# VH-VL binders against Small ribosomal subunit protein bS1c (rps1), part 15

Target 1, 263 residues: Small ribosomal subunit protein bS1c (rps1), of Porphyra purpurea (Red seaweed) (Ulva purpurea) (p51345)
Amino acid sequence: MTKNNESFTHRNFAAVLQKYKYDLNLGDIVAGTIFSFELNGVLVDIGTPVSAYLPIQEVSSNQELNNFNSLNINDTREFFLLDYNVESRQLILSIRRLEYIRAWKRIRQLLAEDSLLDVRIKGFNKGGMIVNLEGISGFVPNSHLNNFSKNTSSTNKFIKLKLLNVEEKSNNLILSHRRALIAQASSNLIVGNIIEGVINQITPYGLFIKAGNLKGLVHISEINVKQVERIPSQFKIGDTIKAVIIHVDKKQGRLSLSMKHLK
Below, E stands for the ipSAE of ESMFold2; O stands for the ipSAE of OpenDDE; V2 stands for 0.75 times the mean of E and O plus 0.25 times the DockQ between their complexes.

## First folded at step 4 (VH-VL)

Design r8 (framework fv_dusigitumab)
Fold by ESMFold2-Fast, scan of step 4:
Structure r8 (fold): chain C 263 residues (1-263), chain A 122 residues (1-122), chain B 111 residues (1-111)
Amino acid sequence: as target 1 above (263 residues)
Amino acid sequence: QVQLVQSGAEVKKPGASVKVSCKASGYTFTDYDINWVRQATGQGLEWMGWMNPYSGNTGYAQKFQGRVTMTRNTSISTAYMELSSLRSEDTAVYYCARELYDWGSPYAFDIWGQGTTVTVSS
Amino acid sequence: QSVLTQPPSVSAAPGQKVTISCSGSSSNIGDNYVSWYQQLPGTAPKLLIYDNNKRPSGIPDRFSGSKSGTSATLGITGLQTGDEADYYCGTWDSSLSAYWVFGGGTKLTVL
């Protein structure tokens, strides 16, 4: 009558496997053949005398694809050995977890390659853009989004992004649109070159400049000290200025500009 | 590893000048401003000024205008702070610090040198 | 005297919570972001909080920051003996030709 919510232990699982003389452990990737569909899952033959079961929640890392449409009787594929249900005496399989492991291996490779990525837009919240990369949810903070290109109607569209931070343990991906824009423009972004842009934000620590699809910062240290006290009277949003590129930070996606040394 | 390493302790007489060095490593020296902050024994932090390593441009606190000079040598990734006309009140630990700025977070000092003790005594 | 006002000292027992205030004006805290620094005896200051409430990597979530109007607060929960240090708030003051200002510092004593 009562649902058993106690979690399976490795010790109990090892005892079951020892009884049936198989060298299988939780976390193993096993080959299996689908042989029956049930209301809430699929029965799989993995060569053990105990039943193996794939719950519908474990069919995909993408909840939109948690259905049986991609599965057929007599299909043989790989599964992650997730758990053992003592009550039903079934080994619990997962495709979702297997996809997760493989996606993280691919993400580590993409990070190492510093790749420019086509990433699907899932939506937006107050802090930034929610995206999906290789089935894993990611986030682009507002500070790494170029506001010139932000569009809420772009859900399910793709955007060029670069990885900023990754942590598999917490299932966190942080990506940057600014880094991607700078990477795409890097051949035209040479330290020492003069660019022309429009002031789009004035702050006590400097000026944010829009130059085409790029955003740069003229830090207060790159403005004459005597002008700093008068920034509200010397500069206005919408003013066109010329500045020298002093740094292109490809890792953070930052363009640093200077108004000093201009005539 | 990002690091700022300062020169050793100095003892000076009133009226002399002192020049403290700050060597940067583990990052591109010209990308971040270097600031100087001092602290007298048992007292709080007092900002002295900033120096941009790319341009050589500086900004100094009014209290130190005319007495402080901040420079750098980009070939050895080293910043310098020279304070002249020393007084007993200038006895302090002097720190260099890297200024971190973010377009969404206007800045902080994320990396500090270990400090250089300057003692002014007759 | 510093332009940002902090209590000179604060004390609490291990495991308790403590808050340290930092009060300024519209030209500094009001218009700008606040950072917090921890200084252990005999060491250089270490960045603890930036952008009012963000932690650098490696800083435990027992440390938190907040800002309301012209005042900022550093919160420390689950106090440990290793937290005994001087704490400083810092910000930009736009009224002083873009100068950095620090609070006078707060000595935290873990009883």
Scores: ipSAE 0.000, ipTM 0.392, lowest interface PAE 14.2, mean pLDDT 80

Design r9 (framework fv_dusigitumab)
Fold by ESMFold2-Fast, scan of step 4:
Structure r9 (fold): chain C 263 residues (1-263), chain A 122 residues (1-122), chain B 111 residues (1-111)
Amino acid sequence: as target 1 above (263 residues)
Amino acid sequence: QVQLVQSGAEVKKPGASVKVSCKASGYTFTDYDINWVRQATGQGLEWMGWMNPYSGNTGYAQKFQGRVTMTRNTSISTAYMELSSLRSEDTAVYYCARAPYYWGSTYAFDIWGQGTTVTVSS
Amino acid sequence: QSVLTQPPSVSAAPGQKVTISCSGSSSNIGDNYVSWYQQLPGTAPKLLIYDNNKRPSGIPDRFSGSKSGTSATLGITGLQTGDEADYYCGTWDSSLSAYWVFGGGTKLTVL
């Protein structure tokens, strides 16, 4: 036997619908026609004899738009069936919840399409860049930003990003600037091709190379030099080098380079 | 929650090999190097090498060259360290630790596994 | 012998300040960022300081780091009994086969 995990409100709603013999459930998207404006909400005809009510706070996910300006008597539109108010014997509708569901569906489509997105910058914290996409807050970790992207004067500007991960239950969007930069250059990024770039950072484990707006890493294992010599003794920040593309990770926005095959 | 969980204690005879695993969770496995560090009883920390999960590239300490192999399986976010030709001097606690390696990161071991005790005895 | 030299032990009373030194060369501390690790008895090491002087989230401001030339220093103020541990410095050595090196460790005793 399946256990029905219903709240008292859900059970009461089911009983009301059974009485009127309608096939409606909480969570359904229903078509409704607006027929009256009240002080704190709107009465909607969804085809049931029981009243349906859209509270003003359920008009939009944006608090600035929690008003009736976009709604007119006799307009028909879609609503989310949110709840049943036992006291007033009314079905409670939401546009806000419907917008939320559709925004997340759109975000999943954008992730599946691996789309290049124009995303609004909200600010920065110690871990990365805070952004907004389709009304949903997102985050670009420092590991997915370059040093040229970190500027507080860029707040409220748009930046081209790609989705890295999405998780609706935690209301979490993780995005990448590295992935976006690689995507914009992807037609020119072919494994085996030689690129020319400038050494931008020297570390004991490799060289970070700037090639236009792209950043790549030459791991120490991809440098053909004598073991007695140190990387800093052989290379200088600002030096121009040639390297072979050995891997392009479009998902992580990473470009791996090798100097082993070059003299 | 970011964590590294290592395999259980091992008891081996001299000349055998041991393979320790380190399972990562709560972060993108390929964004961080996995380093292996050991510690014999009453001794200090001894770095063994790094393995980059993205490229598969490794760098080993000279002392362990020819005896150590560091690998990964990205589909299960797990790193491995295999040490061969075991000697009594290899008796130690073996740790895995992550370090950020890409542009703009500072290399440091911010998350450590709980350790795996390896005892080599006849 | 480790490439990075630390005093083998240091001791002080509760509430006092202690400093632990870490001495290297131009190819390691001189060229690279230094990190510090605390190891409580029977536990894995814990990152205290990275990038010479920065603290990870959750590390009290009683812990501080600095670097000058080829030497680094860990400072601990307001000593507590819970600070009894082994402390290690660590950094890269800049070579073709780049390797990480730890100091020999310092046992801190709070008397």
Scores: ipSAE 0.006, ipTM 0.476, lowest interface PAE 10.8, mean pLDDT 82

Design s3 (from db4w with heavy chain N52D W103F S105Y; framework fv_dusigitumab)
Fold by ESMFold2-Fast, scan of step 4:
Structure s3 (fold): chain C 263 residues (1-263), chain A 123 residues (1-123), chain B 111 residues (1-111)
Amino acid sequence: as target 1 above (263 residues)
Amino acid sequence: QVQLVQSGAEVKKPGASVKVSCKASGYTFTDYDINWVRQATGQGLEWMGWMDPYSGDTGYAQKFQGRVTMTRNTSISTAYMELSSLRSEDTAVYYCARAPYYFGYETYAFDIWGQGTTVTVSS
Amino acid sequence: QSVLTQPPSVSAAPGQKVTISCSGSSSNIGDNYVSWYQQLPGTAPKLLIYDNNKRPSGIPDRFSGSKSGTSATLGITGLQTGDEADYYCGTWDDSLSAYWVFGGGTKLTVL
């Protein structure tokens, strides 16, 4: 928000640059050379008579890395032109904002390409797994985690995931392990093929089957049940069964199975 | 006896903050999430968020993000929900409820509820 | 609007059977377990059904639950006057990080 202050700063900046005939606008990516270190930031030469300043908090989105260890005098690099400070008469630069913009551009490309991603595990909460992709925090809901327990999943390890949903304005990344597992097995997941698995859960509406790293559902309508027999009487958790693949939902990572012809 | 006992009714002015407590007894406090749910008069249940007493981790509904803070004091088995910048629309009964949490399980339901705390915001 | 849709009211006579529906999407009911809650007038909600179809101790077998696709159903047989209450379904929603949703609630009137 603060739309009024942003608008005012843009107009003021344009006026200053136009006086010296420079083709720069707020939001531009500019090349600059570091020439001096100050207590709370770095002075950068971007080729203008107005000085440019990189505040320490704009060095990285990771506060642990908000220091000058990665920067050297005479280094030339790219910066995001964040603002103009009227009182100090300085152009304000950001590496943090530049990294953020590039990360989100990369994320949208990865979503469009439907890529399998190596994603770092950051931690867990009650709803699922917290991950980091291209510096942006993401979330894998419990319902999209397959073959995980807190004993086998650990912070700072990488996991293969696929993007399920992205929204930059809300800084929201939702990912799926289930979708990634289906993608990795896709060449063997053909409608009509027989798959062998273990009964993982018995419900009134069907059987959940674990087949290696995949999870599938045999809906009750896909089981030939005798009138005098109940599902719990015919099946036990841990039983091995064979089923026919009748549907593969690659986008949601779901597998629909049938036992009718193999009953 | 497993119980969640909440603090008493509160009357607040718009712009104030309210902090509701929820004291657990009869079970290991750190083994269950505490959730907060509110209900305005004649309206349905509205989930506000969860808090893990073991880790202190929280998750808040988007509507309350920035205004709600859920905390706990494990030494007295008590959970807290603080709602700031109160508006008349925040007038409701606020409930705490526990949920069994088992990582990797989809079993999550609110099996024990507090009696509710009425919060009235009047101008 | 509630993310999970329930009829606002249902009614039947004592001894009859009623069904209360709860409709959602793939990101909530489709992917997750559904629970049901009974709220008698002036009281806190009470867990009635969990994991789609399981009853906690003390809940009579007149109450049952089921789930098919993106919809869940609460069934009540042999209706009693004491069943007159508001009923809510609830589940996780995967479209939001660590977010729980309730249905809008159904008022059951026993005529």
Scores: ipSAE 0.000, ipTM 0.411, lowest interface PAE 13.3, mean pLDDT 80

Design s5 (from db4w with heavy chain P100E; framework fv_dusigitumab)
Fold by ESMFold2-Fast, scan of step 4:
Structure s5 (fold): chain C 263 residues (1-263), chain A 123 residues (1-123), chain B 111 residues (1-111)
Amino acid sequence: as target 1 above (263 residues)
Amino acid sequence: QVQLVQSGAEVKKPGASVKVSCKASGYTFTDYDINWVRQATGQGLEWMGWMNPYSGDTGYAQKFQGRVTMTRNTSISTAYMELSSLRSEDTAVYYCARAEYYWGSETYAFDIWGQGTTVTVSS
Amino acid sequence: QSVLTQPPSVSAAPGQKVTISCSGSSSNIGDNYVSWYQQLPGTAPKLLIYDNNKRPSGIPDRFSGSKSGTSATLGITGLQTGDEADYYCGTWDDSLSAYWVFGGGTKLTVL
């Protein structure tokens, strides 16, 4: 049950807690025991004389799980102290907000570890792929996607990703598929080494080469200059070529290749 | 132990429909595609389609498009393949098999198979 | 027949080596990873090789895979009587709309 708390401020709440000598603040994580189910929420004993209430909308960040099926009378668990409802004189608890805080803590740990992540696809828009990581919405720009999958369905499939930018204030994450693929193959990606691959795409500015799950670019300036004007007649999609690795962009997940020094 | 267990043998008349089940255990059901493959007596393997248990999305071989439906019930980790308008030529052993599904990956292989369900279409 | 061509049968003596070919086109084997399956009489197929040349846990190193251009090869060394089976290659076909294809199968007889 959502309540209007416009007549109550954070300062007034602190005064109420101080008056009764409670050692609680809004934003605290508190242990509580469920003792009663109501129509639109659950009553919780958090060890205070003031009643605590968990609205059904605060049970989970997943709308399908905003029900009481996971909750039982006499169960003890952790809650986020969300607000105080002056009219009903109840502390308002949240599991949803607690999940959010812990998700962002986990995301910061994953960023620090530079982890490879298994992430579910939520959908697409014109700019890229929308994903969900730990309940937080994320975005993979088209420039950071490599698509070699033969299954055309993408919604709710897993994808291997690495974090690129983490912005808690915007409640969004930027991730890269290309960065993940480069990381998985990093032991074999040494500048100066020769790599064999198949021409996957021919563009006016160069050749995209597929080497396993990796995508590299032979820029037009790195193709044999004597034949550059006849690229479409010299190269065909599916041709196997050899190229030298000249740059590995680990942050952007890009592989630059050269054919200039090869036969 | 990772297993796919299929329903028992079926005998159907021409024009009927058959629904074969495939129950998964020992892994997270929604993490792997379920594919269906059939094999007529003395013949080779014939791919029918794939089904993503998380989304319910499917992809069918052109030969079976319009006659086959692949579904699942995630609460009991069970995949289903229903083939309608049965003909004598549909007499075969039908297999379910799992494959890992990752967007952007070209890797796809059937690592765990069901034991097979014999479907006989006769008058 | 199948879009992927395999010899219908191969045979060799115990202890010998044999190779089974799988030939396709640029839209299937040429562009995609190849897997191989072993089917013993009366049983479901079993994965032997995936991603052209990788073995799942439990598959002995006597089995190997390779791919060159539009053809793939399954190699079996140190043949044993228990290797008598049908062998199938499989891969995606990218023509018009992607679908999975199997080879016609090869019956291996250990003489």
Scores: ipSAE 0.062, ipTM 0.535, lowest interface PAE 4.2, mean pLDDT 83

Design s8 (framework fv_dusigitumab)
Fold by ESMFold2-Fast, scan of step 4:
Structure s8 (fold): chain C 263 residues (1-263), chain A 122 residues (1-122), chain B 111 residues (1-111)
Amino acid sequence: as target 1 above (263 residues)
Amino acid sequence: QVQLVQSGAEVKKPGASVKVSCKASGYTFTDYDINWVRQATGQGLEWMGWMNPYSGDTGYAQKFQGRVTMTRNTSISTAYMELSSLRSEDTAVYYCARAPYYWGSEYAFDIWGQGTTVTVSS
Amino acid sequence: QSVLTQPPSVSAAPGQKVTISCSGSSSNIGDNYVSWYQQLPGTAPKLLIYDNNKRPSGIPDRFSGSKSGTSATLGITGLQTGDEADYYCGTWDDSLSAYWVFGGGTKLTVL
């Protein structure tokens, strides 16, 4: 088929529904009752005189669940009206597309609520962690992971995360572990308070400090000037230090610390 | 009232199997891994493996691979550890302990069962 | 075989400070968080320190932890007779499949 034939076919679908006095459109969510199993799909009664069909590939977004085990005769549930097949004269239904739409609606709600999320780890790549949220693949960049210890966690584990950015058109979820940890501790993270932590990483521009499950930065300009000339010669990974909280960036999950005024 | 309560002492003959239970209460059972740790008389702690109650996934220490099976029944918040082909050196106290399976800094055994003594007697 | 090395025993007088070491390698302590456990005779172990230096609720300030490179240290100040116990360090080992390892244990005697 061509684009012109496709447009004509869509007009014919609307005409069929209008002929039977139904106001149904492609993309509608419809209630239906399963009444028969076929080899490659199921027949569903949605209250129209034209047949409705749920293909096996439209049962789930998870390929392992594209079977009929979750479906029973006389069960009533909601379906997405995906298409109309002119040749078979059947409305084509989808659970997979409905799950996708509801997952994205849920994700937008979670973003709006700034929710703390328990998310399953699926794996890792060079740039960060791959996770799954509501059936949608997400990504946690290395810059938003508290990578204090590498390889400590199994890929089957869960992680506390908050959403950073979502874009349905690009099927893109960016999440942050650091933001989640700061949010959990935010009632105790008060600018001016002293925290105690362990040096976890030494860089040319400062010290990364592990304070419980939080990661903070003591910028080189915030180290005690009396003794600081070269960081690597004065500090060792694992050294315990005290520092003052000077800034808490809740949006980016950043904690800034100072050793300058600990005299 | 977070507790892990284990089944009672067992006496087994060499070659038998033993199945120890660990019943969780006072928290959401599926939110924490259950780890199994044993200790022979006068010896140190020896880790046997972990079991995730949500997924049923397991990880076993190499020396127990093929002899140990860790399972759960979520409807009764109970974890199980079965050790087969018992030997005299398996005589020990067996502990279950919970750990948060969330990625990050909190993985540690914060709540322990009281222990189950297993004696393998010739 | 990854093994965490602890001294078999340490001793000090009441009110004094004692330090228990735990030595490993880059694949265990070097890359991972360390926790510490207290075991009184005839009882299950009790978590004292997690995440290298954090105390669970109910653990007094007298107990502290630290980590430097491939070694971890448990410090106990203001020593009390009730502190007589076996102490164990524990951490993940980053071998091909991650597994948990405990130190051999240290018997603390309060003189």
Scores: ipSAE 0.019, ipTM 0.458, lowest interface PAE 5.8, mean pLDDT 82

## First folded at step 5 (VH-VL; framework fv_masavibart)

Design t1 (from p21 with heavy chain S106E; at its last look DockQ between E and O 0.52; V2 from the best seeds 0.00; counts 0 for: pae E 6.9 > 2)
Fold by ESMFold2, look of step 5:
Structure t1 (fold): chain C 263 residues (1-263), chain A 124 residues (1-124), chain B 110 residues (1-110)
Amino acid sequence: as target 1 above (263 residues)
Amino acid sequence: QVQLVESGGGVVQPGRSLRLSCAASGFTFSSYAMYWVRQAPGKGLEWVAVIWYDGSYKYYADSVKGRFTISRDNSKNTLYLQMNSLRTEDTAVYYCAKDTYYDFWEGPGAFDIWGQGTLVTVSS
Amino acid sequence: QSALTQPASVSGSPGQSITISCTGTSSDVGGYNYVSWYQQHPGKAPKLMIYEVSDRPSGVSNRFSGSKSGNTASLTISGLQSEDEADYYCSSYTSSSTYVFGGGTKLTVL
């Protein structure tokens, strides 16, 4: 219920269409044929006597493509019934909304399948990498990039990712390169096997080890007991070490290592 | 909408046991490390324990080591503190707290969101 | 020692800037960038004001800033307001995989 101005509601829209004996509701997907370009939109024939209009802002989910160059007179395609404009007496169509709905349907499917994805890099910020999945903006936190170098030359290239967390209502997609790398290497990551790598980070809680594109953690509790001094005094970045794989967490993309289990 | 609610506090005699719970909502509980921090009446804050997001690693303050056990059930979004062999020095408000990072694995965090606290009183 | 040292109290007038210090060792404040600051009003749970030395959570006023030099971290509150009157605690992660707090500083707004 909107104060001061009469708002157009689903019931008002239904009443208009019922007057003309058409079985259409807001939110429907309809077929339409483009027949005329106007300054800020396109006229579409959807088979009703009520005029249908596609505003330029509703052409694409990608703002760069919000122009008429991809549309041709007499093209037939599907549109989303977005609204009814009372002042212009027009049905308002959207391709952008349709693309959004289809993108999220596909994303939910990819999440359910736990799919390994090739995803286009849009750019980077301080916290990580920005990507484009099905036209929806996604984010890969720095901790999930492993050894991937952030630079502008990577923009528009593809990276292997898995979905980590999805919240449709807020359009929030979190993805992981780390999880994708573990999944690709999973048949070779066997608990009990020895891996050799280079220390690339030293922290108070353990050593991060680079082995190719993989990153593993030797937790402080998994370091030899005779080395009871602080970690920074015993190890240097760049040192080569051997460690035993003690756990592979595929869901979070973690490779846990131990220096205590070496024989 | 992140919320942490502690429960299980009360009055107990020295030597007895008590189990605290912390119910979490509004975030993906299984992705964050969790903490217990306590504050004796009229005193400062004291860290008690931390548990990693998957329960794989746990750390304790020296004052409680061997007597307290932190645990979590990610299927129930609940953090626990089992307190055994309680002493009068354990009298405090006990807070649970969520870590600041989405994923603790590559960095220690800070105590981001705190619960309301639950009072534990150990007296004869 | 792993204890963090804070002054017991500081005071300032509305509109002033004040700084609260937190001194540790090379095994905590000096060695790593895992220093955080908490504000606590009476009867309330602490609130995170600063983490990783200088970063602010969403919703914390930019009047609060953090820094460190050597083994000493500092919390600065600019444009002091009456609601800033509270206890302030620093905390640091340590090389022993533990956390330590400072003793707390009572801020009085005159």
Scores: ipSAE 0.018, ipTM 0.539, lowest interface PAE 6.9, mean pLDDT 84
Fold by OpenDDE, look of step 5:
Structure t1 (fold): chain C 263 residues (1-263), chain A 124 residues (1-124), chain B 110 residues (1-110)
Amino acid sequence: as target 1 above (263 residues)
Amino acid sequence: QVQLVESGGGVVQPGRSLRLSCAASGFTFSSYAMYWVRQAPGKGLEWVAVIWYDGSYKYYADSVKGRFTISRDNSKNTLYLQMNSLRTEDTAVYYCAKDTYYDFWEGPGAFDIWGQGTLVTVSS
Amino acid sequence: QSALTQPASVSGSPGQSITISCTGTSSDVGGYNYVSWYQQHPGKAPKLMIYEVSDRPSGVSNRFSGSKSGNTASLTISGLQSEDEADYYCSSYTSSSTYVFGGGTKLTVL
């Protein structure tokens, strides 16, 4: 809620509504007709004795679209009751808030469906990739990008992602390329199957294997390591190895592999 | 806002057990490895234990191995430390900490978020 | 596991640059790029200042920088301010899938 610097009071609003016997509440979606343009906003008839006001800043969630170009006199549309301005005695309307509500409704639906999403890349930072979904800014952590190259040339392109977490209160979306890749390959990822890949990372806790675009982990417990020989002595980055798929975690995009189960 | 809140600290006698809890909020708890770190009064930091995001793997410092058990309930967004056979040298403020990385896949992270800690005093 | 070696104390004047060293072994600092630095004010929880040798978390001042050579990692604080007075700890991942801390360094701003 953009705290407009103007003194809004819920109490005054309630009093006004009571006086006119209107059953309107802040946060309601109301129909209104645009009837006048002002310098910084639009006057809207919402059926109250006093006209409602749509500030220019509330026209769109996209700041570039906070202009009157999309609005016409006598247009009837839905508005969000954002606040009450005590000084002007006007209800403050918002289209931006409506867009936000609709966006999150869609996002919740998408989350529930766990669908593969086409998401626009907005940029990159040290932590990962910045994306846009339904007008909401999202983030893909580095750990979920796999071997995706952070190239500025990828900006404004679309990438297949899956939602990992959504937090409406913080307006935060976490998405995963890793999950998307696993989802795309799911028909071929069967527990018990042998996969061949290249060691791309060696850690004290296991080997990371790259199989195509997929990344799998062979945990140290799943390696036949002779007590005396450390993993680094037995394996090198770039080595091709075979492993058995022992677990596919679609939620986390985790592919667990084992070298012990190789017959 | 990301937050960790430790609880369960207190005064116990040597040989007794204590269970610490860490309540997490403001982030997807199930996506991160979690840690316990302790600090004896007037001393430095000592790493205690790590648990993977799904609880699949646990590692301990040698000083607590066999006595302490780290666990988590992702449905409750809570991290636990079961401390058995407590010793006087276990006296410390115990911090829970969050890993910097999702799922621990791209490598071990650092401790980016810390709780305020809970004091455990082991004394006769 | 033996603690990483840090100087017990360092001092500097406002505006100066100071460096804190953290020396380990090939099994920790020298073996991996998983060195982190933490700032701790009295009575407060530690705060992550540097991770993966030289990366800064969001919100951490660019006055803090990290580097590593061989088995020794270094934290450099430039433009020293009074608020920087604190204890600083280095940490590293180890070959045993554990973490180890340094003994800590008390930084005094003169």
Scores: ipSAE 0.522, ipTM 0.766, lowest interface PAE 1.3, mean pLDDT 89
ESMFold2 (binder alone), look of step 5: mean pLDDT 92; pTM 0.947

